# Designs tried in a protein design chat: VH-VL binders against Protein ULTRAPETALA 1 (ULT1). Part 31

Target 1, 237 residues: Protein ULTRAPETALA 1 (ULT1), of Arabidopsis thaliana (Mouse-ear cress) (q8gza8)
Amino acid sequence: MANNEGEMQCGSMLFKQEELQEMSGVNVGGDYVEVMCGCTSHRYGDAVARLRVFPTGDLEITCECTPGCDEDKLTPAAFEKHSGRETARKWKNNVWVIIGGEKVPLSKTVLLKYYNESSKKCSRSNRSQGAKVCHRDEFVGCNDCGKERRFRLRSRDECRLHHNAMGDPNWKCSDFPYDKITCEEEEERGSRKVYRGCTRSPSCKGCTSCVCFGCELCRFSECTCQTCVDFTSNVKA
Below, E stands for the ipSAE of ESMFold2; O stands for the ipSAE of ESMFold2 at other seeds; V2 stands for 0.75 times the mean of E and O plus 0.25 times the DockQ between their complexes.

## First folded at step 13 (VH-VL; framework fv_prolgolimab)

Design w5 (from t4 with heavy chain K98R; at its last look DockQ between E and O 0.57; V2 from the best seeds 0.58)
Fold by ESMFold2, look of step 13:
Structure w5 (fold): chain C 237 residues (1-237), chain A 121 residues (1-121), chain B 106 residues (1-106)
Amino acid sequence: as target 1 above (237 residues)
Amino acid sequence: QVQLVQSGGGLVQPGGSLRLSCAASGFTFSDYAMYWVRQVPGKGLEWVSSISWSGGSTYYADSVKGRFAISRVNAKNTMYLQMNSLRAEDTAVYYCAREYYRDSNEAFDIWGQGTLVTVSS
Amino acid sequence: QPVLTQPLSVSVALGQTARITCGGNNIGDYNVHWYQQKPGQAPVLVIYRDSNRPSGIPERFSGSNSGNTATLTISRAQAGDEADYYCQVWDVSTVVFGTGTKLTVL
């Protein structure tokens, strides 16, 4: 079975801020969330590493558990074995992360969300539609004519296009990815600036200054959510 | 003959200290993780502490953390448990045990004879 | 820290089959080990990793583990099997023992 290519989120949107609360070593990348993880052997001690969680369901562990180790990217099962738990074969319960100063097995964390959904899709053999989309429109100004052009933010790829356009100091109307447009005067529909509340989630109250993927994911500086903080930082960097 | 021989133990008052010893013979001591497990007379087993092959990593049950210190001297084939700030609930028979090396699942195949620690209020 | 619940006691007639259970939520996701302890003696490992016997343990000792229950089975029970029995698991970075079962051979 093929992955659902129509639904992909930026790394900063894989998990809500509260889902990562009190986890040690959280780093949010452009296409992953990274946390500190480990596996315990009373014979050898704790092996400590970095776990990267991808929207595809892939899990990658980078470990330097012994000097001279040549393994840079491990599956969780390989990491369990490498840490000295060779016969256990229970990586979901034996690989842990630190939450609130305590070791918590992966099986009791949100970090397996995408892995579990990927495994479920393979078992069903059915193509599935994307689970969530963002429909709040966002605008980028043309450096040539000064008009603002509305971007669709329905998928992670579309969010990436908007993010990249916001970061391009020389963006112009001809760079618009959805339609062939120009700087000609009467393209008012494409230039409309009105922000709307998020009507795609029944529980969403909306933000007037950000994009939401269900009101818990915001991307603009006036909003204090982690997604907006990350987006603002990336644009400046 | 593979064996673990324990020493130490006895009667102490609350707040007192005691050190238990576990001497190994008949196997390569420095290849193994070692354990302390205790048992209140007439009751069940409770894991107390573990130590890695080199002594570089130590682990403790919450009930003893900060009060007990496990250590080992591989040159002497001996493991120790230093017990400080003893309480009435620490009264038990203390066993040392060796990990079951054949399997990385932390079972214990060789046990010492046990030593009684009594903490009287 | 999980609680591994065992029955307080189990009785078996001489020559019959005894079954001692160890209950825990999703215990089938753990490797379960079993110990026999006779009065005044240290425990003896009789089953490791659910169903394997260490050298020197009679074939009449066997084990299984699935769902929420692990089971130690002793076939053709002998008077010498009368003892306390404990299950044990590894939980993340700690060791957890079951509550213990006294087996009586009638």
Scores: ipSAE 0.602, ipTM 0.840, lowest interface PAE 1.5, mean pLDDT 77
Fold by ESMFold2 at other seeds, look of step 13:
Structure w5 (fold): chain C 237 residues (1-237), chain A 121 residues (1-121), chain B 106 residues (1-106)
Amino acid sequence: as target 1 above (237 residues)
Amino acid sequence: QVQLVQSGGGLVQPGGSLRLSCAASGFTFSDYAMYWVRQVPGKGLEWVSSISWSGGSTYYADSVKGRFAISRVNAKNTMYLQMNSLRAEDTAVYYCAREYYRDSNEAFDIWGQGTLVTVSS
Amino acid sequence: QPVLTQPLSVSVALGQTARITCGGNNIGDYNVHWYQQKPGQAPVLVIYRDSNRPSGIPERFSGSNSGNTATLTISRAQAGDEADYYCQVWDVSTVVFGTGTKLTVL
């Protein structure tokens, strides 16, 4: 019965109280620790936000900008750019928290503990696949029955399979590359379609930490994957 | 041509006050953060103060906080440094500088000619 | 806040390569900028973000930054390269300059 409840990571177990002492804006949630953070641009002034640290290694920043800020739940790198530090690309040193009244860069705090552990695990996991980041899951609809089938975009090959499926106007359930299925197979429940492997916001405009492989190598001239185009232009040197 | 022309400076007693000015030409002044950097004769460079494009945010080195005030008047394309409670240690050549807008907002590409401030009894 | 330590002086023969170092704990985690200053003149930006040259700076100026050391390299040194050189970083919300190096071209 305990197995059916699943496991939980309590926010109070992420850091000892003494590790968070003197930090401004500390709030311990059910599965995260939240602190006040910021990034300084001498051109625009200080941007102030809330940083959430998760046991998964995820870091989420919610900017407390004036009305008109379109980004909710930013990565630290996106927050650095949003703050007017467009070319710095040194977010570990440029995003700060307040400890004892002083601005302290994230790189000199315990707050990166889980991010650093996750980055090492991601590197080890990606050796066999050659991918450093993961793209969110996407769905392709069958032309015959309208049922949607889940594609994982975790490798270059998987991104290519999804791209090819999106480019096929006659794509059917029987064309699904991972399993032999037909239109007779049940569609995923709607409650599971909300999970896409990134932030569960329906308004997610893309993941700056993800990469889409394939559009530059695509044989289809009519590729319209805007997320892939946006991401490719953002990750190129 | 793009340039920063400084004026002000001179000799002042300890505890006195002085105001430096930095006049910009050849670029859109209100698009840029502006900086003061000083250099003690025969010594290295030290950042003093910065001001945002609108003047809404100001930043100071710890050595001058509470004594110096940076300001700008965008309609006049001019930045100022009001220096109060001057100390002998503030003796230096003061440069104004413009942030490097294109590929880094951490560096400075245009500098004024420098203005000597001497604080002596 | 980091202390950026540079050698007081460096000498180089005409036509040879000069290397000026800027030392700091984990300076490789910062973007390093370099300035040239000739006597009686304002500084001139010669390298930004570790290794990039502004327009008008000859390609014989180059830079690198790794670990605890950033390096400005001047190949084929000319008499006109004789100057003081400063490294600079952005540290959180402040600007920090190195201690400066006098380059002498023999």
Scores: ipSAE 0.574, ipTM 0.829, lowest interface PAE 1.7, mean pLDDT 79
ESMFold2 (binder alone), look of step 13: mean pLDDT 92; pTM 0.935

Design w6 (from t4 with light chain S93T; at its last look DockQ between E and O 0.55; V2 from the best seeds 0.60)
Fold by ESMFold2, look of step 13:
Structure w6 (fold): chain C 237 residues (1-237), chain A 121 residues (1-121), chain B 106 residues (1-106)
Amino acid sequence: as target 1 above (237 residues)
Amino acid sequence: QVQLVQSGGGLVQPGGSLRLSCAASGFTFSDYAMYWVRQVPGKGLEWVSSISWSGGSTYYADSVKGRFAISRVNAKNTMYLQMNSLRAEDTAVYYCAKEYYRDSNEAFDIWGQGTLVTVSS
Amino acid sequence: QPVLTQPLSVSVALGQTARITCGGNNIGDYNVHWYQQKPGQAPVLVIYRDSNRPSGIPERFSGSNSGNTATLTISRAQAGDEADYYCQVWDVTTVVFGTGTKLTVL
């Protein structure tokens, strides 16, 4: 039969078999590698979850702690807080995987390879703003004319401007913070709106630095993270 | 006044057993993880064991796994360390400690007075 | 487990600044806590999470943590600061203490 090369987009291209050797819970998906992970709190015990590693550098954790939990996706930092380590803020060393029967921190594994590569690229591109933010562009619609205006979410200040605009039910083109425009200015062509500064994949969950879990509402009603509090206050007002 | 008062200890032959107690007062004992830390006289500190708020999870240093058992009775505000198959290397002052409430159970703010355990032939 | 190496002893003159180091591979990626222990007494927490002071600890005590070294700094050293000092980190699921440093106030 004809030569058959494997799928170049599949998770099997992310790591060699020897790099995943002896890891527990390895599952290779179409565009990710998944492993069992956890975080330990001596107060509450171990939180156990599944970590997905993507070629984009994204890391997603789905916690298995509570029955009936929605399939909300957590960042590793959010999972660390969820596990009861709210002030530690050292997820690379506190989130573990099991290798050879032992708990090994993510920082000592190959699993951060793509995250680290993505962080270097993102840091380089965002240095002029004084903050690291890797978020897709978003659009806000004018209350008067319905035209959409592009918000770049590359810094904390830019993310705040977007959050404030989303929280204003009377937002209009004249409120646009990046340039003096009115409803008379042409809307960006639809063909250009597809570019958002990150993957256009359905798996892109929005801002990771100014919304606790990349959603309109905080996943946990009792979350005290200032970024989540600021976002929900601005969006819900 | 937050306080941990220890009791137990003493001289034991190799292979023997002892039980240490740590009684808490001045705080809600059942809200916190509790810890045992030991120190060979004139030497450094070594973590031994810890127990979750409910007692549902326990953790041990490799050097004591299978020989020591930590437990707690929240109704009595008391934590215990059952030490079995004792070795000369277990000779130390044993402290109980409470997790620091401002740090994600990584540090300890309140310590007991310590009790000496001596394992000698 | 990380090995947290401290100097065996450090001497400081009254009123001067003492610095006690805690060395470990990439210790700057950990939260470092510090304890003071006087002879015959239990340890006392003096710094938590690198640079924060618990209530009741004088502002003369400060901490820093970067790269391979965490440092406890005691400015305007007093006779009462003479003690053993230990650094400590959380390592995944366990607690690790440094080797300990005897501070002598001359």
Scores: ipSAE 0.614, ipTM 0.839, lowest interface PAE 1.5, mean pLDDT 80
Fold by ESMFold2 at other seeds, look of step 13:
Structure w6 (fold): chain C 237 residues (1-237), chain A 121 residues (1-121), chain B 106 residues (1-106)
Amino acid sequence: as target 1 above (237 residues)
Amino acid sequence: QVQLVQSGGGLVQPGGSLRLSCAASGFTFSDYAMYWVRQVPGKGLEWVSSISWSGGSTYYADSVKGRFAISRVNAKNTMYLQMNSLRAEDTAVYYCAKEYYRDSNEAFDIWGQGTLVTVSS
Amino acid sequence: QPVLTQPLSVSVALGQTARITCGGNNIGDYNVHWYQQKPGQAPVLVIYRDSNRPSGIPERFSGSNSGNTATLTISRAQAGDEADYYCQVWDVTTVVFGTGTKLTVL
């Protein structure tokens, strides 16, 4: 019984052959398994791609039916949006693979095994530490002076403040929501700007509700950026 | 002023054919997927068929595959459902519907008035 | 294709809160949409994506979805709320409706 932690994992060790039986487009690589996948939009039709599953829990999708993609690798959430399902945000159920000639959602396949294990490790680590979740900070630049001001993204309200500021082309230091400041206030030193809190990884329990304007891709895996779209829709109604 | 106006229903014998029409106005018809949903009188709703913005992709419920054909003519702002080999269980009110713009074709906000199709001897 | 089971009927006293359920295996992993249908009329979208209201729908209508149950809640029920209600999901490539619930306001 080999210790997988101490040796390189070959793609053939990730799944039993029986688990991949009848799947279309299976390709076993050095440290991944690749399969044909897709996502359906009744508006635009089917988008077809290739999904790579890694032992780290990473999932990478390369779209192959639309050469207009400007990135080689997509997350499943980005692929779902790219296929025309921009507001659904249910990639586990909307991205499918072909098993026995039928489209089967990822959530009903073994292909999420390592992704799910990565999520469990994150949950265990967070509970073990007992610390409150720390989300990545972002910076917004003043239109008048160019100074950058740090926004904390630890709650729904803080995320909304940041997204509203990003959507304001004339945002100024005096618009800063946390303190009354002006352009006279000293900008944060460059050495401290490199620290941004959490990594925005699948293990980060960051804000799941935010307000975005013109969001092409949510900065968090599995983020429900749909709230930003709904907010814009409701304001115009 | 956004509306869908349906026509083409009626009474038909088993094995017969009908063609339903759905004429759109008040929105850019060619931007949206369109849908047929049916309802047996006194019963629930059942999705029947969908068609992509261009007509290039079509989708059908298993109960109608091979018998029904959805189509659209964007220049006429009209969608059609050709129903062949009709059976008694196809008796229903047929609605056309437009996808809700804000929900990426999961929900439907504008529905036609419905047209009754009756299949009986 | 998932089966979305709704109670055949629900009764509520005028001014009270009605709750209409939509049951399905792991329905919390889907976006749930709700429609109201009055006799002789086409359906009207009242809730989309679990909990959002389209323009023109009163705040009395709200929705939730978790686990195996989605719920449409109608607060301070009015006589005009008497109708059939359907839940609906997207499932991979298809559209699935619930079995329908007749709401009676007593």
Scores: ipSAE 0.625, ipTM 0.847, lowest interface PAE 1.5, mean pLDDT 80
ESMFold2 (binder alone), look of step 13: mean pLDDT 92; pTM 0.939

## First folded at step 14 (VH-VL; framework fv_prolgolimab)

Design x1 (from t4 with heavy chain Y100G Y101R R102Y; at its last look DockQ between E and O 0.49; V2 from the best seeds 0.00; counts 0 for: pae O 2.6 > 2)
Fold by ESMFold2 at other seeds, look of step 14:
Structure x1 (fold): chain C 237 residues (1-237), chain A 121 residues (1-121), chain B 106 residues (1-106)
Amino acid sequence: as target 1 above (237 residues)
Amino acid sequence: QVQLVQSGGGLVQPGGSLRLSCAASGFTFSDYAMYWVRQVPGKGLEWVSSISWSGGSTYYADSVKGRFAISRVNAKNTMYLQMNSLRAEDTAVYYCAKEGRYDSNEAFDIWGQGTLVTVSS
Amino acid sequence: QPVLTQPLSVSVALGQTARITCGGNNIGDYNVHWYQQKPGQAPVLVIYRDSNRPSGIPERFSGSNSGNTATLTISRAQAGDEADYYCQVWDVSTVVFGTGTKLTVL
C-alpha cells in the first residue's frame, strides 16, 4: 500500500505525540523534530544545545557561539567533544535530553530511531569500508551577494585558506583564493554542492573527529589536529 | 610529587556540621575537576560530589543533595566539603580524588589518604 | 542509574589468572574503570577506559568490556594482588561504583 505524505515528511510524522511527551524544548519543523539536549563534563559543567532529528537518520546539534554560529551544525560525537568529553567517545550515553525534568541519555530515547535504521543499512552493505569522508569540501558565502564558493580542504594551506575565510566577516567573492572571480560568477548548482569530494589521503593532515569552530563554549583542551591548530592560530578565543 | 592531603574529620553529633579539606600539591590544581568519594568501613565506594575546574559547576549524589556543599579555592590549591545536617548514615571514610590526565579524565588517578567522619550521639 | 554488580569474592592460586567481573545492563556502552584497594589504603587506579593501564601498573593487569560484562584480568597473580577491586562508570552526570570484589590469593 502507498503512503503519500504530501510534499515531504512532516516533523510530526517522525514521532507520535505520545513519544515526545514530557520532552523539553520540542519544536516540530518542516522535516525534522528538534529538542533540547546537553552533555555533562564534571570539569567544565553542562553544555546545552538543540538536537534536530531527520528522517534520513541525520542528527544535527546547534549551539550559539561566535557571531555567525547560528548555522554551525555538529554531529552528536562532535558535540560530545565540544562539551569537554573529548576522549569518552560514547555519545549515545553521554548526550542527554530532558524528559520529565530528568536527564535521559539518547540511547534510552526514541530519538535514535531513524539514526539506528540508517546505521543498520550501512552495516549491512559490506565488511569493507575503506573509503571514509575526511576533509570534505566546504562553502563560504560572499558577504555582498550571498553566493557560496567551494573551498577544497586537502592540504594544510587549503585548510588555512578556508579557516581564514570563515574568520573574515566581510569575505567576498573577489577574495576567493583559487580563481580570480567576482560576484558576477554564478555559484554551483545545489545538486553539485552535495558532492563534497573529500577522501582521506596521505597528504591530508586534518582530523575527522575534530570540530572546533571557535565557539565561546568550545572546551577542547587536548586536540592536536591540524584543523584545530589552524583555527586557534587564526582566532584568539 | 603529586598528592592530596586531607583534614577536618572527626566525631560529630547527629544534625551537626563538619568541613573537610583536601590540599593539593605537585600538579596544577585549577586544571582539574575534583571529587569526594566515601566508604562506610567494611563496605564499598560511593560517589558523593564533584566540582568543576573553576568551581562554577557542582554535582551531588541524591543522598547528600541539599545537605552537603562542595567548594574550592584555586589560589590555595584546596577543595572543601561542607557537610550539614549530618546523619548516622553519613559515617564513612571520605576520600578526595583528582580526575585523571589525558584520556583517563573519567577516572580518578590520585586519591587522598581518607578522613574518617563519625556521626554518633 | 546502572547497578554494577560484582561477585563478593574471588579466589586465585598464586601464579594463576584471576578474573573479576562487573555486570551491568549494556555496560559495554560505557567506559569502565577499575580500582585496587588494599586494607587501610586509598584506592589505586589500575585500568581506565575498559583496557588501558596507567603508568606504573604491571602488564599482567588487563581489562575488557562488551555486552553486559566488563572483566578485570590479573595474570600471574601475586600475593600483593590480594585486595578489594571496584569497577566504575560515568552515567550521564553521576559516578557509579561497582559493589566490590575481595580477591584472595591462595
Scores: ipSAE 0.421, ipTM 0.757, lowest interface PAE 2.6, mean pLDDT 78
Fold by ESMFold2, look of step 14:
Structure x1 (fold): chain C 237 residues (1-237), chain A 121 residues (1-121), chain B 106 residues (1-106)
Amino acid sequence: as target 1 above (237 residues)
Amino acid sequence: QVQLVQSGGGLVQPGGSLRLSCAASGFTFSDYAMYWVRQVPGKGLEWVSSISWSGGSTYYADSVKGRFAISRVNAKNTMYLQMNSLRAEDTAVYYCAKEGRYDSNEAFDIWGQGTLVTVSS
Amino acid sequence: QPVLTQPLSVSVALGQTARITCGGNNIGDYNVHWYQQKPGQAPVLVIYRDSNRPSGIPERFSGSNSGNTATLTISRAQAGDEADYYCQVWDVSTVVFGTGTKLTVL
């Protein structure tokens, strides 16, 4: 049906429908939300484009400036410069979307939610912004050998894999989703397990002991399966 | 010498019309956005309207949308403000202004001398 | 539209330092520009993009902008600095001026 087109894989959305209320050009993709956006230069006029928001915190802007324009993927800062605002360097306030017929800067919208979370978690050094290591990694123990295997919680799909593994009482090393392994594979050194993708706190035990972006991503409140219901109801996790 | 010289002010009855002119010299007029800013005597500054380098894009404060029309003729180095359906609250000194060069392009570096528009019966 | 609030008046003794504030919610996320206007004259740009001086503006004029407050600072105030001062930002596709401050040099 047309109503189900572009729905997220697990039935959840990056944003609630009311958070996108009256935004122009909304298109919900498989793992992104797309909206119409723009940037204004009084010298050159309005530049119009499409903004894609990803759960990773990535923001991609594609040009709609001319018919047949090649699909270029610009950062918001590059789009601001492309629009003729070369020296402003204030893209959060200069790139706008249309809400209720009015231009609203990105900084006053929910659209920066994932970007802001990703940026706060990555503020250690000049690490690559494409690394996507700011989400909290978690470990799942094998029921046969007791070895722990690292799960990456960087996307909703990866969080679903972890969630499903935590809900499987018979989970084994052979069930590891990233590689074909057995219990014979060496476990990650304990000294490396402290690095979980949130700020370097050995006391961070997921959602129970610190504020990090990954905690909110682990909960699938829209999913009706018993393991998701049990997981989201447990505040100790 | 970079200069903006204004003309066209005066006394007008409510509901009337008036056209302001702003003549530029000493710079390449067609490279810059231009602006109208008004000031009620004894009060603060209020942005009124702006126009892109070619005249292709225009912007207006909510208080004047649908009543005022900004335009420019680059061959004459002149910008205009057509003011229609004038109200008493439109009484002000009207300034034209030029956007700044290079890294000051969000500010106004050159202003006209101002023209008084009085709307009263 | 955002409101940029300035004190109605500021007084400074000759030779002292004046500070004129421009308040706005998260104004530190905007580029703030400042204008001086003497009676009967057009405004003159004195600071642009928070802290930059145009050519011809004395170095005793300076600016800063962070959090919810931008500040124009005039060191060694002179009688000729007596004027109205306005802050200004660009908000999306519109221009917003502060409420204005009358600086009196005593």
Scores: ipSAE 0.449, ipTM 0.770, lowest interface PAE 2.4, mean pLDDT 78
ESMFold2 (binder alone), look of step 14: mean pLDDT 94; pTM 0.954

